# Designs tried in a protein design chat: VHH binders against StAR-related lipid transfer protein 4 (Stard4). Part 7

Target 1, 199 residues: StAR-related lipid transfer protein 4 (Stard4), of Mus musculus (Mouse) (q99jv5)
Amino acid sequence: ASISTKLQNTLIQYHSIKEDEWRVAKKVKDVTVWRKPSEEFNGYLYKAQGVMDDVVNNVIDHIRPGPWRLDWDRLMTSLDVLEHFEENCCVMRYTTAGQLLNIISPREFVDFSYTVGYEEGLLSCGVSVEWSETRPEFVRGYNHPCGWFCVPLKDSPSQSLLTGYIQTDLRGMIPQSAVDTAMASTLANFYSDLRKGLR

## First folded at step 21 (VHH; from D25 with V104I)

Design E25
Fold by OpenDDE, last read:
Structure E25 (fold): chain B 199 residues (1-199), chain A 124 residues (1-124)
Amino acid sequence: as target 1 above (199 residues)
Amino acid sequence: EVQLVESGGGLVQPGGSLRLSCAASGFTFSSYIYIGWVRRAPGKGEELVARISPSGGSTSYADSVKGRFTISADISKNTAYLQMNSLRVEDTAVYYCARKSLTISTGIKAFDYWGQGTLVTVSS
């Protein structure tokens, strides 16, 4: 309960950050990715935003821990729920594929995950937690508070606005330029993949 | 013990309707599972007809049944349903209810528990 409340509040604060504090990292036709220096680690907090042609519940069902995520997300290679606290709260372990021709080797994350109502939509958020069990084939990454806001469009309830805040420490020895490129591309691809999954 | 029990199958004329039920026990319709209807027609392979995430309500359908079939779930009854309208002769099959939990597998191979099936026959 303490973790979920703090996490939710942190994400809400991120969501209130003024537009002029963000710098464009990547802009494609249907999604924009911004970044600003993170206050949590020596890296960036990323903001991504795009309109989805689907209702909030369906979008979030595809994003939150569950059976849908692996169907569409090309970056995620496995997903397990390690602990259940309640229906919308769990500890999950997931792995990611290598990126940039394996300059970034596969990563493993163990995150507390929480999904809750936000305005007329939903917030699905998470933060990495300590987990003693390690697997040598993966580098353990760390997610600082991150999450996805999804709210219906005012003029079109069948569409929704999806906004993400991501600040991931990939750890390991990776050139910073590679990290920057990978993060921006990953977020852009996330939207592309999700759109395909929602079809 | 996890169990899925189908009901509602039978004989119907082309253009008719049927409603199948899948009563689940031994587990709850959590956000980490979805329920699917898989059919097997005589001499044919398995086809995933529809699936639903009971907690969130998200659904998907095979192209062959889009616009005609509707999958739904009642969490309070731990039961999933398949409303089949405008039935065609080619819809004749044994219909199975199946559960998918979190796994790296996709499609029909991802389902870990199955019911015994209910026969749907569409004939003039």
Scores: ipSAE 0.230, ipTM 0.636, lowest interface PAE 2.6, mean pLDDT 92
Fold by OpenDDE, fold request of step 25:
Structure E25 (fold): chain B 199 residues (1-199), chain A 124 residues (1-124)
Amino acid sequence: as target 1 above (199 residues)
Amino acid sequence: EVQLVESGGGLVQPGGSLRLSCAASGFTFSSYIYIGWVRRAPGKGEELVARISPSGGSTSYADSVKGRFTISADISKNTAYLQMNSLRVEDTAVYYCARKSLTISTGIKAFDYWGQGTLVTVSS
């Protein structure tokens, strides 16, 4: 309960950051990715935003831990829930595919995940937690507080605004430039893949 | 033991309506559970016609049934429904209720539990 409350508040703070504090990292059709130096680690906090042609509940159901994420997200190669708490709260473990022609090897994450109402929409957020069980074939990454806000558009409730805040420490020995490129590309691809999955 | 039991199938004329029910037992409609209706027509493969997240309420439909079929769920009864309106001859099939929980599998093969099915025949 303490983790979920803190996590939610942190994400809400990120969501209140002024526009002029962000720098564009990648701009593609219908998606913009910004970044700013993270206060949590020696890296960047990324902001991604795009309009989704679907209702909030369906968008979040595709994002949150569940049976549909692997159907559309090409970066995620496995997903399992390690612990269930109350409704919409769990610890999940997932793996990611290699990136940039395997310059970035596959990663494993163990995250506390929490989904909660936010305004007229939903917030699905998470943060990595320590987990004793390790698999040597994966490099363990670490997600600092991150999450996805999804709210209906004011004039079109069948559409929603999806805003993500991501600050991932991939760890391992990889060039910083590769990390930066991968993160921006990953977020852009996330929207593209999600849009395909929602069809 | 996880069980899904379909009911409500039968013979109906084109343009008619049917309502299928899927009573689930051995598990609850949690945030991580999705229910789907999958049909198998004679000589054809399986088609996911509709799915629902009972807890979240999100729904999805195949293009072939969009605007005609409505999937719903009653959490208090642990039961899912498929309201089928404006039925067509090509809707004739065995309709299965299926559960999808957290798994690495994708597509229809990701459904881990199935009912025995209920036959829907649309004929003049």
Scores: ipSAE 0.189, ipTM 0.621, lowest interface PAE 2.9, mean pLDDT 91

## First folded at step 22 (VHH; from C26 with T108V)

Design F25
Fold by ESMFold2, fold request of step 25:
Structure F25 (fold): chain B 199 residues (1-199), chain A 124 residues (1-124)
Amino acid sequence: as target 1 above (199 residues)
Amino acid sequence: EVQLVESGGGLVQPGGSLRLSCAASGFTFSSYIYIGWVRRAPGKGEELVARISPSGGSTSYADSVKGRFTISADISKNTAYLQMNSLRVEDTAVYYCARKSATVSTGVKAFDYWGQGTLVTVSS
């Protein structure tokens, strides 16, 4: 209960950070990725933004824990809902593929996930939780508060603006430059792959 | 016991229409599942033609049927539908209703429950 409120408030605070605090990390087509130093760990808070040619509910349904995510997200290799609290919150476990020719080996995350209304749209957010079961195939990573805001475009309600805040500690022994390269590229690829999944 | 039962298949002329039904039992529609329609023509592989998350109304279509087929759901009847318009000979196939879910178990990569299928034949 109180974890969902704190998580939501943290994401709203990130969404209020002024533009001049961000540094552009990557631009691909109409998707921009920014970053700034994280206050949660020795790494970066990433922001990504782009327009989706679909309504908010469909966009968020493809991102939140559920049956759509593995159909399009080439980085995510498995997803399992471990506990169902309500339709809008759960504990989920997911895994990611190796990146940079396996310099970043496959990761596993166990996150609390919460989806809630935000203005005329939705916020789907998450944060890693303690989970003692581990598997040797994966390095257990940690997501600090993260999430996706999706709101309709005022002039074109059939389109949505999707803004993400991502703050992942991949753990393990990885050069920071490799982490930074992978995070920016992953966010750009996320938009490209999601667009394919929505059509 | 989870069950999916298709109905509504049959013989139809090119350009005609059919409506398929998928009656579900043993589970309630939720945001953690979608219902898909998969077709298999003789000598061909399986094609996922349409998907719906009934509680949220999210849908997706294969390019081969976009604009001609419409998937929908009636939550009160626990039933999904596939309205097939402007049918072509190449739409001839057995159509299966299937469920995909994210659950407390591991893995969500494949459809976990399938109906027995309903034959759609498009022929003059």
Scores: ipSAE 0.358, ipTM 0.708, lowest interface PAE 2.8, mean pLDDT 88
Fold by OpenDDE, look of step 23:
Structure F25 (fold): chain B 199 residues (1-199), chain A 124 residues (1-124)
Amino acid sequence: as target 1 above (199 residues)
Amino acid sequence: EVQLVESGGGLVQPGGSLRLSCAASGFTFSSYIYIGWVRRAPGKGEELVARISPSGGSTSYADSVKGRFTISADISKNTAYLQMNSLRVEDTAVYYCARKSATVSTGVKAFDYWGQGTLVTVSS
């Protein structure tokens, strides 16, 4: 309970960061990715935003821990819910495919995940937690507080605004330039893949 | 033990309607699963016609049934439904309900549990 509350509050703070603190990292059709230095680690906090042509519940159902995510997210290669406390609270383990021609080898993450109401929409957020079991074929990454806000558009209830805050320490020996490139591309692709999945 | 039991199949004329039920036991309709209806027509492969996240209510349909079929779930009864309207001869198939779960015991690779199926025949 303490973790979920702290996590939610942290994400709300990120969501309140002024626009002038962000720098554009990637701009493609229908999605913008910003970044700023993270306060949590020697890396960046990324902000991504785009309009989804679907209702909030459907968007979040595709994002939150569950079987939908693996159906559309090309980066995610596995997902297991290790523990679940309530419908909206769990510990999940997932793996990611290699990136940038395997310059970035596959990663494994173990995250606490929490989904909760936010305004007239939903917030799905998470943070990595310690987990003793390791698999040698994966480098363990670490997600600092991250999450996705999804709220309905006021003028179009059938559409929603999806805003993500991501700050991932991929760990391992990777050039920073590769990390930066990968993160921006990953977030852009996330929106593209999600849009395809929602069709 | 996880079990899915379909019911509601039968013979119907083109343009008619049927409502299939899938009663689930051994697990609860949580946010970590979705239920799918998969049909197998004679001489054809499997087709996923509809999916639902019972807890969140999200649904997905094959193009072949969009506008005609509606998947739904009643959490209190731990049962999923498939309302089939404007049935066509090509909808003739055995209809299975199946579960996909993100839990550790199963992973999220494929449907892990299936019902025995219920036959739907659309004929004049």
Scores: ipSAE 0.731, ipTM 0.869, lowest interface PAE 0.8, mean pLDDT 94
Fold by OpenDDE, look of step 22:
Structure F25 (fold): chain B 199 residues (1-199), chain A 124 residues (1-124)
Amino acid sequence: as target 1 above (199 residues)
Amino acid sequence: EVQLVESGGGLVQPGGSLRLSCAASGFTFSSYIYIGWVRRAPGKGEELVARISPSGGSTSYADSVKGRFTISADISKNTAYLQMNSLRVEDTAVYYCARKSATVSTGVKAFDYWGQGTLVTVSS
């Protein structure tokens, strides 16, 4: 309970960061990705935002821990819910595919995940936790407080605004430039893939 | 033991309706699973007709049945349903309910448990 509350509050704080504190990292037609130096680690906090042509509940169901995510997210190669405390609270383990022509090898993450109501929408957030079981074939990454806000558009209830905050330490021996490129592209692709999955 | 039991299949005329039920046991309808209806027509491969996240309520349909079929779930009964309206001859198939789970030990992007199937025949 303490973890979920802190996590939620942290994400809300990120969501209140002024526009002028962000720098554009990647801009495509349907999504914008910003970044700023993270206060949690020697890397960037990324902000991504785009309009989804679907209702909040369906968007979040595709993002939150569950089998829906595996159906559309090409970067995620496995997802296991290790523990679930409530319907909206669990510990999950997932793996990612290699990126940038395998410059970035597959990663494994173990995250606490929490989904909760936020205004007229939902917040799905998470943070990595310590987990003793390791698999040598994966490099263990670490997610600092991350999350996705999804709220309905005022003028179009069938659409929703999806805003993500991501600050992932991929760890391992990777050039910083590769990490930065990968993160921005990954977030942009996330929206594209999600849109396809929602069809 | 996880078990899925289908019911409600039968013979119906074109334009008719049927309602299939899938009673689940051995697990609860949580946000970490969804239930799918998969049909197998004679001489054809498997087709995912519809799926639902019982807890979250999200649904998805194949283009072939969109607007005609409705998938739903009753959490209190741990049962999923498929309302089939405006049935066509090409809807004739054995309909299976199946579970996909994100819990540990499933590890695969496939349905891990299946019902025995129920036959739906649409014929004049």
Scores: ipSAE 0.705, ipTM 0.859, lowest interface PAE 0.8, mean pLDDT 93
Fold by ESMFold2, fold request of step 25:
Structure F25 (fold): chain B 199 residues (1-199), chain A 124 residues (1-124)
Amino acid sequence: as target 1 above (199 residues)
Amino acid sequence: EVQLVESGGGLVQPGGSLRLSCAASGFTFSSYIYIGWVRRAPGKGEELVARISPSGGSTSYADSVKGRFTISADISKNTAYLQMNSLRVEDTAVYYCARKSATVSTGVKAFDYWGQGTLVTVSS
């Protein structure tokens, strides 16, 4: 319970970071990606925001660990729930495809995942945990506290606002410019792919 | 042992309605699975008609049935349903209930457990 509470509080803290601390990293259509230096590692904390044409529960169900995620997320190549404790928390293992013409080779993450209420919506968040089993075809990455806030749009109850905070150490020997490009692009593509999956 | 048992198929006239049930046993509905309805018409391949995540209530439909079919679940009865309205001759098929857990794959072969099927015939 203490780990889930700390994770939730950290994400709420990120969601309170003042606008002037963020720098725009990418803007694609109605999706904006920002970043700021991470306090967790030598890298960046990314923020993304965009409107989804669906209600909170449907949006978050497509993001959280579960059967919908691999139907739409082109970056994610596998997802296993290794341990689940309750409907709203689990340990998941997932893998990602190579990126930037395989300059970034496939990655593997093992995360604690926690989904909880936030205002009139939901927060689905996660953080990597220790997992001894490794596989040689993947580089084991590490997600520092990360998550997605989804709340109903005040003026359009059939729509929701999806805000993400992503803080990933890809590990390995990757040029920083490739990391920066991949992170911003991944967040923009996440929105476009999710929108296709929700239709 | 995981089992899925369909019921509610039968003969119905065009424009009519039918409700299919999928009773699950050997597992409980959770956010880590969805239940799908797949149909196979004579001489045709398989079509994923509708999906539901029973705990979260998320649903998805094939374009061919949007607005006419409604998938739902009753967690207390461990049962999923497909309400089929405004039926057409083209809806004639064997309807299978199937389960997907959170694992790799897309499409019909992504399902790990299947029911025996229930025949729906739409004819005058």
Scores: ipSAE 0.434, ipTM 0.757, lowest interface PAE 2.3, mean pLDDT 88
Fold by ESMFold2, fold request of step 25:
Structure F25 (fold): chain B 199 residues (1-199), chain A 124 residues (1-124)
Amino acid sequence: as target 1 above (199 residues)
Amino acid sequence: EVQLVESGGGLVQPGGSLRLSCAASGFTFSSYIYIGWVRRAPGKGEELVARISPSGGSTSYADSVKGRFTISADISKNTAYLQMNSLRVEDTAVYYCARKSATVSTGVKAFDYWGQGTLVTVSS
């Protein structure tokens, strides 16, 4: 629908933001995390980038809503596809574990997810949607437009470049320094855990 | 109702080959599921040896079988296959086909449906 087109265009716009608008937030091995102020909420838009030792389709299959995600992602505690419209789009609900000694309590998100071609690779993107069912063990967070670009590495066709844009409002009463620490650490751990899952 | 039916087990000599089939019914293959092969050797626990997401062709293998086993799927026949080459005595086990689905509302943490198993015996 029109939500998928707007979401895709927003992610392409983020992917076009020039390097001098970003500030480095963290570097771990060959993974770099940047951030800039969000235009969507009082927080940051994060960018992460690193190389995966696998082809685009396998990398994105491990990220998009599906059966692979919970095999490797230690932060994600559950994932349900609540409604699917096509093979490439759905509404999903997922939950996350507590972080920073439970300073950040478990969260849940309900997102529209859309996967589409991008150059010689794929873009898997999402945004939270309204969903009235809530559960008392979770704080309902909100993902503003977010997603993962994955393209083949030019001189190494068995490898892929994975670039993510993450824009999460965790909600609740959390110190800002804890939010910033959690976001940067989550992105670094995401790459490390995904690499292990792909082996 | 979801059903998984394995076939193709039997007795083979070391170095030989077998092809296992997993015929699925009650659901269609999609990007929201994968099919796995799990084996249980005598006196040992269960080992997940191979997985496939049929629509995208994504696969994963245990180190113990990598390079010798190949998992595949035929979406038109709703069937997954495990081609087992260069078989060894240590591959002797009951092989189960199992499904993991992201469309199950109870969460996606474990296999939700299992076949009856097919015995593979590798012996001279």
Scores: ipSAE 0.428, ipTM 0.761, lowest interface PAE 2.5, mean pLDDT 88

Design F25
Fold by OpenDDE, fold request of step 25:
Structure F25 (fold): chain B 199 residues (1-199), chain A 124 residues (1-124)
Amino acid sequence: as target 1 above (199 residues)
Amino acid sequence: EVQLVESGGGLVQPGGSLRLSCAASGFTFSSYIYIGWVRRAPGKGEELVARISPSGGSTSYADSVKGRFTISADISKNTAYLQMNSLRVEDTAVYYCARKSATVSTGVKAFDYWGQGTLVTVSS
C-alpha cells in the first residue's frame, strides 16, 4: 500500500511537469517523445504521448501485466506474474529482446505494478523491486518510477490520450548515446505496435 | 487440475445461430489471463477467432467474424461463451477454447491449456 501510494503520487508529479522543461527526443507522425534529466539516476526521464483510437479500458488492458501485452509487444519476450495481491496490483517479471542489432543484450525486469483510476481514465504504473532469483542469460535492468496515463478524449470518448513516463536503467556497459537512441525508438515503436495490437 | 470443456457445437444451416460454452475449472478467471476461441477448419490451420479478458471485459475478434460473433464470460460460473450469428459455410470447424496466462512460470506467448473441441458444421 505504501509503495503504490508513493508510486502514484510520483507519477502524478511527473505528469504535472511544465512543457518547457521537456526537450523533444523523437517526433513521428502520431507520437512525440520528450526527455529531461532524471532525478532518480544518471539518465533521462522520458515522456511519450499519442492519441489511441480505442477506449481507455482496452488500451490499458493491453499495457498492464497480462497476456495481452505478449500478443503485440515485439520487445517483450516473456511475462510472469510472480505475486498478485489484487487484480490491479502485482509483482511481475518480464524479459526484453535484444536491441540495436543485439548490441544491447536481452534484459530482465522485476517490477511492482499498480493500476488505478485517474480522473476519467486509468494510470498503470510500476517500479523495479529487489528479487533474489537471477538468470544468467539476462542482464537485470531497473525501472525507476514509470507509468502510463490513459484518459478519454473529451470530444471523442472512443479515443484516448496515452501518456507515458519512462526512466529505465538498462545497466551493463552501454554507451549513453546508444541508450538514448534505443529508449526513444522503443517508445515510438511501443505506440506503433500497440496500435497494431488494438486492431 | 486445469480443464477447459467446450459444448454447444452441432449442425446448423447457413444464416443460423449457435452458442458455444467453455467451462473452466482448476483456475479462476482474472486480469492475468484471457480466454480465446480457436477454430480449425478442414484442411486449414488454427485461427484465433476471439479472445476476452473476463475481469476487464476487453475483447478482440478476427476480421472474419467481426459483427457476427460475440465472446463473453460469466465470472460467477467461470465460463466463457461464443455467440455465433449469421453463420456461413466457411465457419465450419472444430472450435476450441484455450487459456493464455501470465501467471507464475507461464510467461509464454502461446496458449497453455486447451479444451477437447466442439464441432460446428454449417451446411444447407
Scores: ipSAE 0.691, ipTM 0.862, lowest interface PAE 0.8, mean pLDDT 94
Fold by OpenDDE, fold request of step 25:
Structure F25 (fold): chain B 199 residues (1-199), chain A 124 residues (1-124)
Amino acid sequence: as target 1 above (199 residues)
Amino acid sequence: EVQLVESGGGLVQPGGSLRLSCAASGFTFSSYIYIGWVRRAPGKGEELVARISPSGGSTSYADSVKGRFTISADISKNTAYLQMNSLRVEDTAVYYCARKSATVSTGVKAFDYWGQGTLVTVSS
């Protein structure tokens, strides 16, 4: 309960950051990615935003830990719910495919995940936690507080605004430029793939 | 033991309706599981026609059945349903229900459990 509350509050703070504090990292059709220096680690906090042509519940179900994510997210190669406390609260382990022509090797993450109501929508957030079990074939990455806000559009309830805050330490020996490129592209692709998955 | 059992298949005329049931046992519906209906028509491969996450209510349909088929679930009965309306000859197939789970034992992209299937024949 303490973790979930802290996590939620942190994400809400991120969501209140003024627009002028963000710099555009990538702008493609129907999605914009911004970044600013993270206060959690020597890297960036990314903000991504785009309109989804689907209702909040369906969008979040495709994002939150569950079988839907595996259907559309090409970057995610595995997803295991290790512990579930409630239907909207769990510890998950997932792996990612290599990126940038295998310059970035596959990563493993173990995250606390929490989904909760936010305004008229939902917040699905997470943060990496310590996990003793290691798999040598994967580099363990670390997600600092991150999450996705999804709220219905006022003028179109069948659509929703999806805003993400991501600050991932990929760890390992990776050039910073490669990390920056990968993160921006990953977030852009996330929206594209999600849109395809929701069709 | 995890088990899925389909029922409700049969012979119907074009334009008719059928309701298929998928009774699940050995596990309970949760946000980490969804049920899919997969059909195999003679001489064709498998087609995922519908999916539902019973706990959250999210659903998806193949274009071929949109507007005609409705997937639903009763959590209290641990059962998923497929209401098939306006049936067409091309809907003739064996219909399977299958489980996809994100739990520790099934953290893969494929369905991990299948029913035996129920035959739906649409013919004049």
Scores: ipSAE 0.751, ipTM 0.885, lowest interface PAE 0.7, mean pLDDT 94
Fold by ESMFold2, look of step 22:
Structure F25 (fold): chain B 199 residues (1-199), chain A 124 residues (1-124)
Amino acid sequence: as target 1 above (199 residues)
Amino acid sequence: EVQLVESGGGLVQPGGSLRLSCAASGFTFSSYIYIGWVRRAPGKGEELVARISPSGGSTSYADSVKGRFTISADISKNTAYLQMNSLRVEDTAVYYCARKSATVSTGVKAFDYWGQGTLVTVSS
């Protein structure tokens, strides 16, 4: 209810941030990743954008909590819907593989997830929630408000523009340069892996 | 208890059509599952030919069947369908209906429930 509206409004605010506030972090083919200092924690808010060769519903169905996500996302190692109230919102728990030769050890996140209409497309967004059950093989990370906007391309109705906003606190003791490298690479790889999953 | 029951297999000539059904019980179709059709031909491994998220309508097809097969679902009947057109001899196989759920927590990317299969034979 109130958490979903606040989350949605926060993502819309991020989507309105002026272009000159962003700095390019990585460019790979037709995917650009930018970043700016986060207002939520001592880290960065990342923005990523690229074109997908599929319609909005298919793209978002592969991103949101659901059966498609683990078919393509090589970073995500598990996903559980812990509680669902409706088809468009749930509490999910997911885990990620170790990165940079396990300098970043496997992480676990517990997030509220909400999917809603946005213009002629969809917004799938989330934020971590308190969850007391922990597992010793994972470091519990925290996602500040994050989300994916997906809208149709005007002149090419079989394609979509996918824009993401990601601000993840990986927690633990990790060198900042390793965090920065991992975040930018993860976002670029996300697009490459998703494109393969949609083929 | 979760069950998937296939029907609609049979003998058909090349170029013909068949419609397979997968009647589900013990769970409701939702955005947190998809239904897939997997086939096994003699001497061949398994091939995932089509998937559908019944609630959202998202679909995926193997290249070998794209344009010829159509997967669909009827939520009110809790049933998924595979319409197979322009059938070829190489489409001969046992076709299995299977479910994948986001609530599996093992980290494996596997179907959790399978039907018993229905035989499709394409022969002159």
Scores: ipSAE 0.487, ipTM 0.782, lowest interface PAE 2.0, mean pLDDT 88

